# Designs tried in a protein design chat: VH-VL binders against NAD kinase (nadK). Part 219

Target 1, 268 residues: NAD kinase (nadK), of Syntrophomonas wolfei subsp. wolfei (q0aze0)
Amino acid sequence: MKIILVNNRFKENTEKKAQEIAGQLSALNVEVIIDNGLDEPYAGTVDFIMVLGGDGTMLRAARRYGQRAIPVLGVNMGTVGFLSNIEINELAEYLPLILREEYSLEARMMLEVAVFQQQSLLTRVFCLNELLLRSNSPRMLSFALEISGQKLEPYRGDGLIVSTTTGSTAYSLSAGGPIADPQLDAFIVTPVASHIINKRPLVVSPEREISLHLLEEREAIIGIDGQIKMDFGAENRVLIKRAPHPLLMVNLKAKPFFTSIDRSLQRQ
Short names: E, the ipSAE of ESMFold2; O, the ipSAE of OpenDDE; V2, 0.75 times the mean of E and O plus 0.25 times the DockQ between their complexes.

## First folded at step 15 (VH-VL)

Design JJ11 (from GG2 with heavy chain S56E; framework fv_patritumab; at its last look DockQ between E and O 0.91; V2 from the best seeds 0.81)
Fold by ESMFold2, look of step 15:
Structure JJ11 (fold): chain C 268 residues (1-268), chain A 121 residues (1-121), chain B 113 residues (1-113)
Amino acid sequence: as target 1 above (268 residues)
Amino acid sequence: QVQLQQWGAGLLKPSETLSLTCAVYGGSFSGYYWSWIRQPPGKGLEWIGEIYHEGETNYNPSLKSRVTISVETSKNQFSLKLSSVTAADTAVYYCAREGFLHWTPYGMDVWGRGTLVTVSS
Amino acid sequence: DIEMTQSPDSLAVSLGERATINCRSSQSVLYRSYNKNYLAWYQQNPGQPPKLLIYWASTRESGVPDRFSGSGSGTDFTLTISSLQAEDVAVYYCQQYYTTPRTFGQGTKVEIK
């Protein structure tokens, strides 16, 4: 069995814990690859991914490995969020089940985001929470949103969020979008400080194709999961689709989403 | 390793339609742009166009009115049609994969062996 | 369209000596957000398809000998063969993939003196 341990190199406690867990797993003849974010993603075949940290570390793991159809377990190390399943002090209890592959999986939709220079692909990335289009200057943006070729009336404001249901509790929520059941597949399209009075959040079928481009020259930014930042200008277009594979989240311990909403939101 | 095999008729008369097919072996068809490139004898390379595995195309503007590139995803194949050929279309035609690594493109990393297409005078 | 201009059109270099090929694009091919130049170099031996040599301006493709290196950024690029070997006699092309249409330089024919 080969696993990846994902941690955050900027949090010394997670680095030490990752080394400890790697030692314990090696003693059980489990091959361990540590991904602390410094190196390129491990390219070889692995059986399981263990994320040591909070939602931010899970977002990086999802971006790096989410399209590989590999089980991913979130292990909370202090700050309770929406993406952890067990606590670090429970790992020893659940480790036998992990090694025997006695767990269920919950699929979480991801976004496929392609950024173009005119018609030429610049990058294609995957994300778990959201794409943010925002102004990078004091001036508002004027931009076009198309959904499966259907042009909506132009937007004007600070920007737009296209999120998954998993991302509904992140930036989309702060911008006025709804909390969505993460087991639904959908896009949630949330305007940011819209000047156009009737631009409300939209919930859109995951089979739709979402396209964005600027209607005038302005400095803008595309943000991915709050962790990747790309310049975006009048010669660019971004295309958003449901990613080919969902993130496969390991479920070892029952985690009721709806009864925990207030607690989870208060801690973020 | 990924390999491209191409075929099609190599001798045409003016006004006919060039038709070539490229098949992809030993790797994924999905997630890539697939290109056609031509090279007249003794001359340089000219990009004809590309197609994404889902069917989106980009064509060289100089050829766009005569070019159709299509995919047959179930067969891992893509094809080129160039209508109304003339002697100026005589060239070796290559299919190629647009390489993609770490969320970015990186050029054409796999090429077919080429098909000489001759358009009689 | 981004025009790619190579120089020289041909060059003759003694075995074991350095060969230098220049490529200029009419517009920048640097994707600044990733700090990557969308510029590739190809080698084409007689009677064969082109072979990818260098991508992102300076990254060597797998299996390409160390004597090949690429440098430059933005609009000006160089392919260097540090010690020419007999098998390096070929035509070399630069190519941008920053925008469509994809465009190649006109080619540089490298010969042994």
Scores: ipSAE 0.648, ipTM 0.854, lowest interface PAE 1.8, mean pLDDT 90
Fold by OpenDDE, look of step 15:
Structure JJ11 (fold): chain C 268 residues (1-268), chain A 121 residues (1-121), chain B 113 residues (1-113)
Amino acid sequence: as target 1 above (268 residues)
Amino acid sequence: QVQLQQWGAGLLKPSETLSLTCAVYGGSFSGYYWSWIRQPPGKGLEWIGEIYHEGETNYNPSLKSRVTISVETSKNQFSLKLSSVTAADTAVYYCAREGFLHWTPYGMDVWGRGTLVTVSS
Amino acid sequence: DIEMTQSPDSLAVSLGERATINCRSSQSVLYRSYNKNYLAWYQQNPGQPPKLLIYWASTRESGVPDRFSGSGSGTDFTLTISSLQAEDVAVYYCQQYYTTPRTFGQGTKVEIK
């Protein structure tokens, strides 16, 4: 068995723990690769990914490895979130199950975000939570939203969020989006401070495609999972689709989403 | 190792339609843009157009009115049609893959061997 | 369209000497967000398709000898062969893939002096 341990290099406790766990796993004849984010993602074949940290670390891991159809376990280290399954102090207990592959998987839809220079692809990003289009100035943006070729009325506001159901409890929620069942695949399109006060979020089928472009010569930014920032101008467009592969989240421990959501949200 | 094999008629008369096909072996067809490029004898390279595996196309404006690129995903193939050919369309035609690293394009990393197409009366 | 202009059109260099090819784009091909120049260099031998040498202006493709290097940013780029070898005799092309249509330089023929 080969495992990637993903931790946060900016959190010493996760680094130390990663080393400890690596040692433990090595003693059990498990090959371990530690990914603290300093290097390129490991390109070799692996059987399991263990994410040590909070939701942010999980989001980064998802972007780095989510398309490889590898089980990903979130191990929480002190911060309550939505993306961790067990606590660090529980790892020893569940380690035998991991090694025996006695766990269930939950598929979480990811976004495929393609950014274009005119008609030329600049890059693609896969992400677990959301894409944010936001003004880079105090002025409102004017931008076009198309859903499967259907052109909506131009949006005017600070920006727009396109979120997965997983991301529904992230920034989308703060912007007034609905809380979605993470077992449901859907896009959530949430306006950010729309000029139209009663502009409502949209719940969109994962089979559809969402396109965004600016209607004016202004500078904006694209944010991915609150961690990646890209410039976005009038010559750019973004196409959002369901990623071809979901993130395979490991379920070792039952975590009822709806019974714990109030507690989790209060801590954010 | 990814390889591109291309085939089609190499001799055409004026006003006919050029038709070439490129097949992908040893790698994934999905996720890539596939391009056609041509090179007249003794001259430089001209990009004709590209197609994404899902069917989205981009054409060189200079050829757009005459060019059609299509994809047959089930066969890992994509094709070029160039209508109303003239002597000016005589060239070696290449199919190529635009590779990517970390989902970011980085150039045409795999090429077919080329097909000479001669337009002659 | 982004026009690509190479200089010189032809270059004769002695074996073991440095060969330098310049490429200029009519507009910037720098994607600022990623700090990547969408510029590639190709080598083409007679009767063969072009071969990718350098991508993102300065990164060598796998298998390309160390004597090949790319530099530059924005609109001005350079391909350098530090020590010309006999097998390096070829036509070299720069190409931008920042916008469509993709465009190539006119090519530079490198010969042995």
Scores: ipSAE 0.911, ipTM 0.962, lowest interface PAE 0.5, mean pLDDT 95
ESMFold2 (binder alone), look of step 15: mean pLDDT 93; pTM 0.955

Design JJ12 (from GG2 with light chain S33N; framework fv_patritumab; at its last look DockQ between E and O 0.89; V2 from the best seeds 0.00; counts 0 for: pae E 2.5 > 2)
Fold by ESMFold2, look of step 15:
Structure JJ12 (fold): chain C 268 residues (1-268), chain A 121 residues (1-121), chain B 113 residues (1-113)
Amino acid sequence: as target 1 above (268 residues)
Amino acid sequence: QVQLQQWGAGLLKPSETLSLTCAVYGGSFSGYYWSWIRQPPGKGLEWIGEIYHEGSTNYNPSLKSRVTISVETSKNQFSLKLSSVTAADTAVYYCAREGFLHWTPYGMDVWGRGTLVTVSS
Amino acid sequence: DIEMTQSPDSLAVSLGERATINCRSSQSVLYRNYNKNYLAWYQQNPGQPPKLLIYWASTRESGVPDRFSGSGSGTDFTLTISSLQAEDVAVYYCQQYYTTPRTFGQGTKVEIK
């Protein structure tokens, strides 16, 4: 059995714990790869991914490995969020179940984000929470949104968020979008400081294609899960679709979403 | 290891439609652009167009009015049709994969063997 | 369209000597967000399809001998064969994949002098 331990190189307690867990697993003849974010993603086959840390570390793991259909377990290291399943002090209790593959999986929709120069693909990235288009100056943006080829009236404002339902409790919420049940598959399209009163948040079928481009030259940025930043100009277009594979999140311990919303949001 | 096998008729008369098919073996069809390229005898390479696995296409403007590229995803195949051919369309036609790694494209890393198509005068 | 211009059109080089091929694009092919040039080099032997040698301007494809190297950025690129071997006699093409249509240089025939 081979597993990846994902940690955050800027949080040394996760590095220490990753080394401790790797030692324990090696004693059980489990091959362990540590991914602290410094190196390229591990390219070989693995059976399981364990994320040591909070939602940010899970977002990076999802981007790197979410399209491989590999179980991913979030292990909380102190700050509760929406994406951890067990606490670090419970890992020894659950480890036998992990090794025997005795757990359930929850599928979480991901976005596929493709950026073009005109019609030529420049990059394709996957994300768990959201894409943000925003101004990179005090000036607002004028931009076009198309949904499956249907052109909406132009947007004017600071930007736009296209999120998954998992991302509904992240930046989309702060911008006025709804909290969505993460078991739903949908896009949530949330304007950021819109000058146009009738531009309300939209909930859109996951089968749609969403396209964005600027209508005038401005300094703009595409942000991915709040962790990747790409310059975006009038010569570019971005296409957003449901990713081919969902993130497969491991459930070992029940975490009721609706009864925990207030606590989880207060901790963010 | 990804391999491309291509086939189609090699001799056409003017005004006929060129039709070629390329099948993909030993790798993923999804997540890639698939291209057609041609090379007239003794001349250089001309990109004809590309198709993504879900069906979206980009065509060389010089050929756009005559070219159709399509996919049959259940068979991992893509096809080229070029209508209203003339002697100027005589060339070796190649299919190719546009390579992709670490979120980034990197050129055409897998090619078919080529099919000579001759259009009689 | 991004026009790709190679020089020279043909090149005769003694066995074991250096061969140098230049390629210029009419527009930059650099994607600045990743600092990568969307420029490839291909080798084509007679009767064979092109074979990818170099991508991102300077990265060798797997299995390509280290006597092949690529350099340059933006609009000006060079393919170098540091010590020409008999099997390197071929036509070489540069190609941009930054925009559509994808465009190739006209080719450079390399032969033994």
Scores: ipSAE 0.524, ipTM 0.794, lowest interface PAE 2.5, mean pLDDT 90
Fold by OpenDDE, look of step 15:
Structure JJ12 (fold): chain C 268 residues (1-268), chain A 121 residues (1-121), chain B 113 residues (1-113)
Amino acid sequence: as target 1 above (268 residues)
Amino acid sequence: QVQLQQWGAGLLKPSETLSLTCAVYGGSFSGYYWSWIRQPPGKGLEWIGEIYHEGSTNYNPSLKSRVTISVETSKNQFSLKLSSVTAADTAVYYCAREGFLHWTPYGMDVWGRGTLVTVSS
Amino acid sequence: DIEMTQSPDSLAVSLGERATINCRSSQSVLYRNYNKNYLAWYQQNPGQPPKLLIYWASTRESGVPDRFSGSGSGTDFTLTISSLQAEDVAVYYCQQYYTTPRTFGQGTKVEIK
């Protein structure tokens, strides 16, 4: 068995724990690769990914490895979130199950975000929570939203969020989006401070495609999972689709979403 | 190893339609842009157009009115049609894959061997 | 369209000597967010398709000898063959893939002096 341990290099406790766990796993004849984010994602074949930290670390891991269809376990280290399954102090208990591959998987839809220069693809990014289009100035943006070829009325506001159902409890929620069942695949399109005060979020089928572009020459940014920032201008386009592969989240321990949502939200 | 095999008629008369097909072997068809490029004898390279595996296309504006690129995903093939050909369309035509690293394009990394198409009355 | 202009059109270099080819784009092909230039270099031998040599302006494709190097940013780029070998006799093309249509330089023929 080969496992990637993903931790956050900026959190010393996760680094130390990663080393400790690596040692333990090595003693059990498990090959371990530690990914603290300094290097490029490991390109080789692995059987399991263990994410040590909070939701942020999971999001980064998802972007780095989610498209590879590898089981990903979130191990929480001190902060309550939505993306961890077990606590660090529980790892020893569940380690035998991991090694025997006795766990269930929950598929979480990811976004495929394609950024274009006009009609030319610049890059693609896969992400678990959301894409944010936001003004880079105090001025409102004017931008076009198209869903599966249907052109909506131009949006005016600070920005727009396109979120997965997983991301519904992230920034989308703060912007007034609905809380969605993470077992449901859907896009949530949430306006950010719309000129139209009663502009409602849209719940969109994962089979559809969402296109965004600016309608004026203004400076904007796109944000991905609150961690990646890119400049976005009038010559750029964004195309959002369901990623071809979901993130395969490992379920070792039952974690009821709806019964814990209030508690989790209070701790954010 | 990914390979592209291309075929089609190599001799045309003026006003006919050029038709070429490129098949992808040894790799994934999905996730890539596939391009057609031509090279007149003794001249440089001209990009004709591209198609994404799902069917979206981009064409060179200079040829847009005459060019159609299509895809048949079930066969891992994509095709080029160029209508109303003239002597100016005489060239070696290449199919190629635009590769990517870390989901970022980096150039045409795989090419077909080329097909000479001669337009002559 | 982004116009690509190479210089010179033809270059004769002695074996073992340095060959330098320049390429200029009419517009910047730098994607600032990634700090990557969407510029590639190709080698083409007679009767063969072009072969990718350099991508992102300065990264060698797998299998390309170390004597090949790419440099530059924005609009000005250079392909350098540090020590010309007999097998390097070919036509070289620069290409931008920052926008559509994709465009190539007119090519530079490299010969042995």
Scores: ipSAE 0.907, ipTM 0.959, lowest interface PAE 0.5, mean pLDDT 94
ESMFold2 (binder alone), look of step 15: mean pLDDT 93; pTM 0.955

Design JJ13 (from GG2 with light chain T100S; framework fv_patritumab; at its last look DockQ between E and O 0.86; V2 from the best seeds 0.00; counts 0 for: pae E 2.6 > 2)
Fold by ESMFold2, look of step 15:
Structure JJ13 (fold): chain C 268 residues (1-268), chain A 121 residues (1-121), chain B 113 residues (1-113)
Amino acid sequence: as target 1 above (268 residues)
Amino acid sequence: QVQLQQWGAGLLKPSETLSLTCAVYGGSFSGYYWSWIRQPPGKGLEWIGEIYHEGSTNYNPSLKSRVTISVETSKNQFSLKLSSVTAADTAVYYCAREGFLHWTPYGMDVWGRGTLVTVSS
Amino acid sequence: DIEMTQSPDSLAVSLGERATINCRSSQSVLYRSYNKNYLAWYQQNPGQPPKLLIYWASTRESGVPDRFSGSGSGTDFTLTISSLQAEDVAVYYCQQYYTSPRTFGQGTKVEIK
C-alpha cells in the first residue's frame, strides 16, 4: 500500500507530525510519499491521500490529485473547516479502517479552468472551490460572460466568481452567493461589487460551459481557490467546465453539513 | 508507450481533398490536444492545426479556409481534411500529441511516423 | 504570429566538440504567471519524425542524453550539445507554443566536420 501524505511546508507542526505519521505507517509496511508543496505532484500509482491541515491544504491536494480517482482524507489539525473528516487525535482510532479500505466516498464536483492567449492554451488547472476574476487596478472591469454560447448582458464591477457547490461557503458567500448543498453538482456564478444592480447570482447546470473575457483593455487577475494567481488581459479568455473527475473525499466519521454550518463559518 | 498510427491516401490530383486519420494507442485520448504538422520534402515544419479531445479546434490562419480537423472519440481517432489541394501541398504529414504536465503544455511529445502525400498534375 | 528565427542555418562541428544553436522569437514566449517559457527543441534524423528534446526552454525530455541542454528566456534561446556524437547529426528545430498559430524555426542542420 502506498499513500501520499500532504502537509503545508510553512507550518512547522504539520511537517514534524507528517514525519511521525510516516514512521508509524512505514512500521506497518505502508510506503509513504510526503508532499509538502515543494516538489511536483507525485506521478506514480498511489492508493490513498491523507491531508494534514485545514481547508487550504485540502484545496492544494484537490488541485494536485483530484483528477486521479484516489481517495482523499482530510485530517484536521486544530481549526474547524468544511473539508476535514477526522481530527488528528482520532487518526489512530481510524487507521485500521483506512488500511482495510473500510470507508465510503463522497464525490465533490471540481472545476476545469482553461486559460487561453488568444486561441492558444496557456494552462488548464482544476479547482475545488472557485475561480475569481477581479480587477488588478483602481478601475473596474467590463467583461463578458457566456454560458453555453449564450451571451449575457455585459458585466461591470470588481469581478466575478464561478464556484462549485463546495465553494459556496467560501468567497462566493461573502460576495452574496447562496450556501449550496455540496452533494449537488452546479456552478454558482456570483458578481463581485457589481455596478449593475440586476446582476444577481446564478445557479447553473454542471453540463454548461462558461466563458469569460474582458470587453476593454484592463489589468485583471484570475484566482484559483484563493491560492493560484494568473494575469488576465484583453487578449485572454477563460473557459470553465465541470472537471472530468470529482474529488473523492473519504468519509470515516459523519460530519452533518447543515448542523455544522454556523460553527464552520465562524472559523473563516 | 503512447503510439500514433496514421493512414490515408498518398497520391492526389489538384483540387481533390486530402484526408488522413490518426489513431491513438497505449494511452489516454482525453485531456490532450492533437495536432497535424506537415513538412514539404527537404523543407521545414509547418503546424496545420490542433483539436481538443471534445472537438474544439485551432487552425493555422494560412490554411484555415481549407482545413477541417475532426475527432472520433469512441475510436480514439482524429482526422485531417485539406480541400482544394495543389502541388504546394505535397509534404509529409504528421500527427502529434501536444504534451501536458503540471497544468502546462510542453510541446509535441509523441509523433506519428508520417504520411507522404503527393499532389500530381 | 510569433516568428521563430534560428541561427545558424547549418553548422559543422568536429566529433566531441560543442555545438550551439540559437533561436529568437519575434515576441516573448514567457508565460509570466508560471515563469515558464513555452519553447521546445526537436531533433529530426533523416527519414524520421521530429523527436522532442527540450521543453519549457531548459527542461530535458525523459531519455534525452545530458549532453543536450537548453537555456534562455523571453525571446532568446540556445540549444547546446556539449560533446557532439555521430548520432547527433540531424536537423534541429525550435518551436513556440505560447500563442496560436504554433510556429517552428526554419531548422539548423548539424553535421560532423
Scores: ipSAE 0.523, ipTM 0.802, lowest interface PAE 2.6, mean pLDDT 90
Fold by OpenDDE, look of step 15:
Structure JJ13 (fold): chain C 268 residues (1-268), chain A 121 residues (1-121), chain B 113 residues (1-113)
Amino acid sequence: as target 1 above (268 residues)
Amino acid sequence: QVQLQQWGAGLLKPSETLSLTCAVYGGSFSGYYWSWIRQPPGKGLEWIGEIYHEGSTNYNPSLKSRVTISVETSKNQFSLKLSSVTAADTAVYYCAREGFLHWTPYGMDVWGRGTLVTVSS
Amino acid sequence: DIEMTQSPDSLAVSLGERATINCRSSQSVLYRSYNKNYLAWYQQNPGQPPKLLIYWASTRESGVPDRFSGSGSGTDFTLTISSLQAEDVAVYYCQQYYTSPRTFGQGTKVEIK
């Protein structure tokens, strides 16, 4: 068995723990690769990914490895979040199950975000939570939203969020989006401070495609999972689709989503 | 190792339609843009157009009115049609893959061997 | 369209000497967000398809000898062969893939002096 341990290099405790766990796993004849985010993602084949930290670390891991259809376990290290399955102090208990591959998987839809310079692809990003389009100035943006070829009325506001159901409890929620069942595949399109006071979020089928472009010669930014920032101008277009592969989240321990929402949200 | 094999008629008369096919072997068809490029004898390279594995296309504006690129995903093939050919369309035609690293394009990393297409009356 | 212009059109260099090819784009091909120039260099031998040498202006493709290097940013780029070898006799093309359509330089023929 080969496992990637993903930790956060900016969190010393996670690095230390990663080394400790790596040692333990090595003693059990498990090959371990530690990914602290400093280097490029490991390109070799692996059987399992263990994410040590909080939601942010999981999001990064998802972007780095989610397209590879590898089981990903979130191990919480004292943070509040939605994406961890077990606590670090529980790892020893569940380690035998991991090694025997006795766990269930929950498929979480990811976004495929393609950014274009006119008609030319600049890059693609797969992400677990959301894409954010927002103004890079105190002025409102004017941008076009198209869903499966259907052109909506121009949006005016600070920006727009396109989120997965997983991401519904992230920035989309803060912007007034609905909380969605993570077992449901859907896009959530949430306006950010629209000039239309009661502009409602849209719940969109994962089978559809979402396109965004600016209607004015202004500077904006694209944010991915609150961690990646890209410049976005009038000559750019973004296309959002369901990623071809979901993130396979490992379920070792039952974690009821709806019964934990209030608790989790209150702590954020 | 990814390889591209291309085939089609190499001799055409004016006003006919050029038709070439490129097949992908040894690698994934999905996730890539596939391009056609041509090179007149003794001249430089001209990008004709591209197709994404899902079917979206981009064409060189200089050829857009005459060019059709299509894909057959079930066969890992994509094709070029160029209508109303003239002597000016005589060239070696290449199919190529636009590779990517970390989902970012970085150039045409795999090429077919080329097909000489001669337009002569 | 982004026009690509190479200089010189032809270059004769002695074996073991440095060969330098320049390429200029009519517009910047720098994607600022990633700090990457969407510029590639190709080598083409007679009767063969072009071969990718350099991508993102300065990164060597796998298998390309160390004597090949790319530099530049924005609109001005350079391909350098530090020590010309006999097998390096070819036509070299720069190409931008920042915008559509993709465009190539007119090519530079490198010969042995």
Scores: ipSAE 0.912, ipTM 0.960, lowest interface PAE 0.5, mean pLDDT 95
ESMFold2 (binder alone), look of step 15: mean pLDDT 93; pTM 0.951

